# Designs tried in a protein design chat: VHH binders against Decaprenyl-diphosphate synthase subunit 2 (dlp1). Part 29

Target 1, 294 residues: Decaprenyl-diphosphate synthase subunit 2 (dlp1), of Schizosaccharomyces pombe (o13851)
Amino acid sequence: MSFPFASLLKRPSAISSLLSLKKPGSWSSILLKAVGVLSRDSRWHSDLLKMLTEEMDSLNGQINTWTDNNPLLDEITKPYRKSSTRFFHPLLVLLMSRASVNGDPPSQQLFQRYKQLARVTELIHAANIIHINIGEEQSNEQIKLATLVGDYLLGKASVDLAHLENNAITEIMASVIANLVEGHFGSRQNGSVGLSNERTILLQSAFMPAKACLCASILNNSSQYINDACFNYGKFLGLSLQLAHKPVSPDAQVLQKNNDILKTYVENAKSSLSVFPDIEAKQALMEIANSVSK
Below, E stands for the ipSAE of ESMFold2; O stands for the ipSAE of OpenDDE; V2 stands for 0.75 times the mean of E and O plus 0.25 times the DockQ between their complexes.

## First folded at step 29 (VHH; framework vhh_7b18_3)

Design w8 (from y2 with A33M; at its last read DockQ between E and O 0.82; V2 from the best seeds 0.77)
Fold by ESMFold2, look of step 29:
Structure w8 (fold): chain B 294 residues (1-294), chain A 120 residues (1-120)
Amino acid sequence: as target 1 above (294 residues)
Amino acid sequence: QVQLVETGGGLVQPGGSLRLSCAASGFTFTWYMMGWARQVPGKGLEWVSYIYFGGDTEYQDSVKGRFTISRDNAKSTVYLQMNSLKPEDTAVYYCARYPLYEPDEKMDVWGQGTQVTVSS
């Protein structure tokens, strides 16, 4: 059988197809606008998406070689291939990098480091999606393959972090792996909860975008105040996305409480951007946050 | 200058109530988890309660059901409503802030404290 994971990544139009299935003003529309901001520096985001597509294709090829084209790989990788957040963190890194540079474009050397950071974020994200979708209903073979594939992706992320040669960024991005694991245990401990434990969603959904944005700012040699703001934008964006993704409660008081909390998260994300000048990258980040609360 | 200022302490009889306030300044209040800790005479410093950005709360077992933490982001203020006070609640109460990047670490900014005395 064909290799749907590699085929999907090889076809950049699949990203556009994801975006085109949504109404104007939807998530896909906001992501397209964010990509459009990066298109003012037209080689840079296209180069990133091409690099990510080629890297994931290469990783898929190696995995298929090791497993003699085992068809279970399609099932194992499907949660990532179908994820609406594929490439979201890489593009968030680029947007935040643009917003925090105060108008001057980054050097080619700095942009290469943004691409390395973006690659790390996607590798960790892909590994997490594959790992958290392991369930007891799967065969032992599926469980073993999913574990090994996710571990392989984390190993590649670790090598990329080492090549970035920045101890602070390495520590921060490596800690995301621990955050995601602890968050998964917290979700299991609380079961299906009508009210979310903010600690659990912080770990499960918010530290990844928070630390990605923070590291983008660190690469710009930004002040501590700017670093804090970038972190908090990603944190509250991640919190808001997770809360907005939950099923609507039939309890009116729980529904109102969740809506109030969501409003707080979105306003905190937006207010974090006040440290940036009014440029297109800031405007795109504002629109992303606004789209969560609609 | 990052600052936390507690008010509302005092002398109260067992079974009474007291409401502590903590005014925060010099930082973006809404970004941080906030909490209360207390220094009990003859014992060490112990945490009492904390509150997340969206209002989720947690309490030490000995105060659960009697104390309520809340926050008002518009006023940059944290509150601790203390009901059914017992003599063992006598302590200096400190408002505190959790670190931004790793909020499960120990609290990183403290107020000067406010004395709560529960005595007949």
Scores: ipSAE 0.639, ipTM 0.841, lowest interface PAE 1.4, mean pLDDT 81
Fold by OpenDDE, fold request of step 30:
Structure w8 (fold): chain B 294 residues (1-294), chain A 120 residues (1-120)
Amino acid sequence: as target 1 above (294 residues)
Amino acid sequence: QVQLVETGGGLVQPGGSLRLSCAASGFTFTWYMMGWARQVPGKGLEWVSYIYFGGDTEYQDSVKGRFTISRDNAKSTVYLQMNSLKPEDTAVYYCARYPLYEPDEKMDVWGQGTQVTVSS
């Protein structure tokens, strides 16, 4: 059952009641807690997530209108809608933004920038999922629609990046798009290109959260020390998530090896958080990392 | 201070073996991909081997099957076992750190290097 995480983001007031219904320590519970942390710490952060979900819905509505409510749109977006990582990157961006704040509370303008960055990550994620799920078995109409919708989302992300008026962030986040595509090609070539498994995972998944977290830190004008920590948290979190979602090998040795690697990734993610003060946002990030190893 | 110190270089006959070590200090070792590069006199720096965070490895084609890279995270040390050495392997070998902000591997820190000479 795909956790309707997105729907919950629209009702931050219901988070407490919903938490009581979830198994403690579950992925869903951890994410809800994290959302709750943002809500308690800053009304703006909570509102930002809500607004983001509304904006995404609005975009979906527009696309539906343009396509005359083509039922194929539901089919091509289904992989995204059912994705366990839907709105996950935005949550990370906001948590990292909070954790890496140094000094005065963020201005309203800065909160808007956080939202924009968060939106960029989700748009890129949505586009990527739509594009990578295009297959030869699909009709030409479906292929065309999926291509166009994905491209539109990337275009929208590009506009959002431009609005941030930060060339460094633009370059970093734009490169994520390229990384994802490169990773996709690498996986198809059955290792012929000589890419290591870890490199492939970096390209396909881990660079996204890594660079997103880095950009969150950059928005706060953090030191290089903090920037590095943020990047590494996202990187190792991404690596750990990908590894944790892989099918379990029937080979006991392989399983043990993977578990050891997973432990390494999770520990690295956690260690990266040592640079932050002991605040709830940090704890939420810590719990997210810990939840991957369970 | 971030530092990498290479050891283990020397003179060896063709077909011989050497084991290089690189001791890292001043940074979180486990956050970085580590690797070895080498420079032949009169030539540019070339990559030799990488070892990723989880232990995956990559090798230049010229050293595949002969060289083995490994790391000990507890000791913050990376190793390069070089077997079946050839005269063409003669070079200064550098240990390097790779932060991997981008897919293209760029080293940001490297050691002073250790000379490896393969000669009869």
Scores: ipSAE 0.880, ipTM 0.949, lowest interface PAE 0.5, mean pLDDT 91
ESMFold2 (binder alone), look of step 29: mean pLDDT 85; pTM 0.853
OpenDDE, look of step 29: ipSAE 0.868; ipTM 0.944
ESMFold2, fold request of step 30: ipSAE 0.612, 0.621, 0.607; ipTM 0.838, 0.845, 0.838
ESMFold2 (binder alone), fold request of step 30: mean pLDDT 85, 85, 84; pTM 0.856, 0.857, 0.852
OpenDDE, fold request of step 30: ipSAE 0.875, 0.869; ipTM 0.949, 0.948
ESMFold2, last read: ipSAE 0.615, 0.632, 0.600; ipTM 0.840, 0.853, 0.831
ESMFold2 (binder alone), last read: mean pLDDT 84, 85, 85; pTM 0.853, 0.855, 0.853
OpenDDE, last read: ipSAE 0.849, 0.877, 0.874; ipTM 0.937, 0.947, 0.948

Design w9 (from w7 with T30I; at its last look DockQ between E and O 0.68; V2 from the best seeds 0.00; counts 0 for: SAP .735 > .668)
Fold by ESMFold2, look of step 29:
Structure w9 (fold): chain B 294 residues (1-294), chain A 120 residues (1-120)
Amino acid sequence: as target 1 above (294 residues)
Amino acid sequence: QVQLVETGGGLVQPGGSLRLSCAASGFKFIWYAMGWARQVPGKGLEWVSYIYFGGDTEYQDSVKGRFTISRDNAKSTVYLQMNSLKPEDTAVYYCARYPLYEPDERMDVWGQGTQVTVSS
């Protein structure tokens, strides 16, 4: 991730100035707005993101140590380190945890569970980025190392899932890994634009945020109706983000249709939030969805 | 309670057309993938088509090019436009909803069905 979470969390008043330097609707502007809202609401949210940054840096250091600073490691991890989506799913977990429980601060015990869930989402995300960027242009040694590093991250996620001691969350988050794999194979085999596009986007981009938001709600012991709403916010947010970042079609009719669908996905994400109390965490989730279509 | 109500069935000559409608109530329609299945006399229930919540569609091979599924999210309604009907299309047609978390799974809510009969 290229922007400085730790520095921003120390000086949250600088967030507005940094926002003016970013293109509207970019991933960076979305993340900066979310960090700004979290910083106003609770210091413990900023401590979580700082801690996650330090833990991911520590894992990277451990991998460098046992690979003897293998130069292939930098190449293999670069797609994740340069990704604008670092810590996006942890932010969704934090915001959803606040929105689905009337915004009351969690107990220290519940906060630890949110922290573990946030770690799981980021570890799976990092592993996926490393794995999907394996290409035939790489040597067999590079391919093997990238596979092993991604597997290591999934192993760490599995330990965190076990420590949550929640079978439903374990099944749901493990199914995200399966969704991502199936989506990868599906996109390689499709020759028809639009016939299976929504299913591919669901698998590759939407189930991850959907299930992260769902699991945050499950940790709150929310009703099934609230769980469904959290899932659908993440689902439509993920669909909208992927559609917004697609290459622009040269066909004017396809372009118009995709813009109309994008607006529909964003409105559906926002509509899912109507089940929550009118508090700042809900407003942050609304702003995230609105910024996709800008 | 969750309900699906089909209408638009009837008797039609071979080569003719019918449009089936399915009115949905009791759930957030825009959250769900929807579909059609049919019960052909003397055979089992068979899948016909589905439509995702954003509008993508899939069809059984025997109806491709002849049937078109669509949805109107504002009216919470699914449609099946059936053209170039053949006697083998004679069946009870059911509207159905797919599970929220696994929209590729078995349909979880069904309507009562509407009879379509194709004969001279």
Scores: ipSAE 0.607, ipTM 0.837, lowest interface PAE 1.7, mean pLDDT 81
Fold by OpenDDE, look of step 29:
Structure w9 (fold): chain B 294 residues (1-294), chain A 120 residues (1-120)
Amino acid sequence: as target 1 above (294 residues)
Amino acid sequence: QVQLVETGGGLVQPGGSLRLSCAASGFKFIWYAMGWARQVPGKGLEWVSYIYFGGDTEYQDSVKGRFTISRDNAKSTVYLQMNSLKPEDTAVYYCARYPLYEPDERMDVWGQGTQVTVSS
């Protein structure tokens, strides 16, 4: 079953139609708009669509080939396929790479590096989603398959990461994998000394986009100040997204507190963008941050 | 220049209270978790408390229920309310910045410290 998204990406005209069909202000609409921003640059348009398509095809084709079309694959990959965060991290990487450019337009080679980084982030994300959805109620076969598929994706990500030939980026993105695992274990420990909520969210969700954005900036040889801004945007965005997706507390006080915290995160994310020039990529990032508080 | 300046230390009787303040300058305060550590003469530095971005806090077991960390982002200031002070709390208290770049809680900026003495 061809992912409806893949068919839409193959038809540039379909992106515009998708933008028209979704309720203005929806998360999907905002992401589509952001994709549109990237596609306005002729170089980015073809590259982005190709990258996303290749990633989708790679995920479907490689996994299917590897598993001989095991029907359990559909179940194992379903959480990722249905995830609202599918291709979100790549989008952030690409937007941030544009936003953090100072001076001359990036070379074609640099564009390829952006795309490669974007793929790495998505592979790590996909692997993480598959791994964290492993449950005790699943069959041993399912558990094994999910583990192996996730590991395969991480392996693929690692290879792609190595191809970037940047030790700093390799270290940073490798640490994301560790963070995700640590966050997952920390949440399971019913023990008395549990990780603070914010720490848990940082590990499970926020460090990924933070470090992804940072790496995008590093590819641009940006200043430390810009690097910090990129990192913090991703961090606060990740924090805000996780908080926004939490179940609503029936306690009014807790709800208010959470809303206040969410507001803080969103504002901090937006504030981090103040270092960037006023370009469409920045605006897209701003809109993404704003959409979380809605 | 990145700077942290602690104030509010002093001499207090057992059971008394002090409020420490740490004023931050030279960096985006909201990007960082903030914390307090203390050092007893002849002993190593020990963490006391830290506060995250949304207000979550952590405390050393020895100060839980007695100390409260808070922050004012508008003032770029972190506070440590110390109640029910004990002689064992006597130390130089340092304010610190936590970038949280990695889960490894490495403080990267420190203040000069403020002396807290609890003595009858």
Scores: ipSAE 0.835, ipTM 0.926, lowest interface PAE 0.6, mean pLDDT 88
ESMFold2 (binder alone), look of step 29: mean pLDDT 84; pTM 0.858

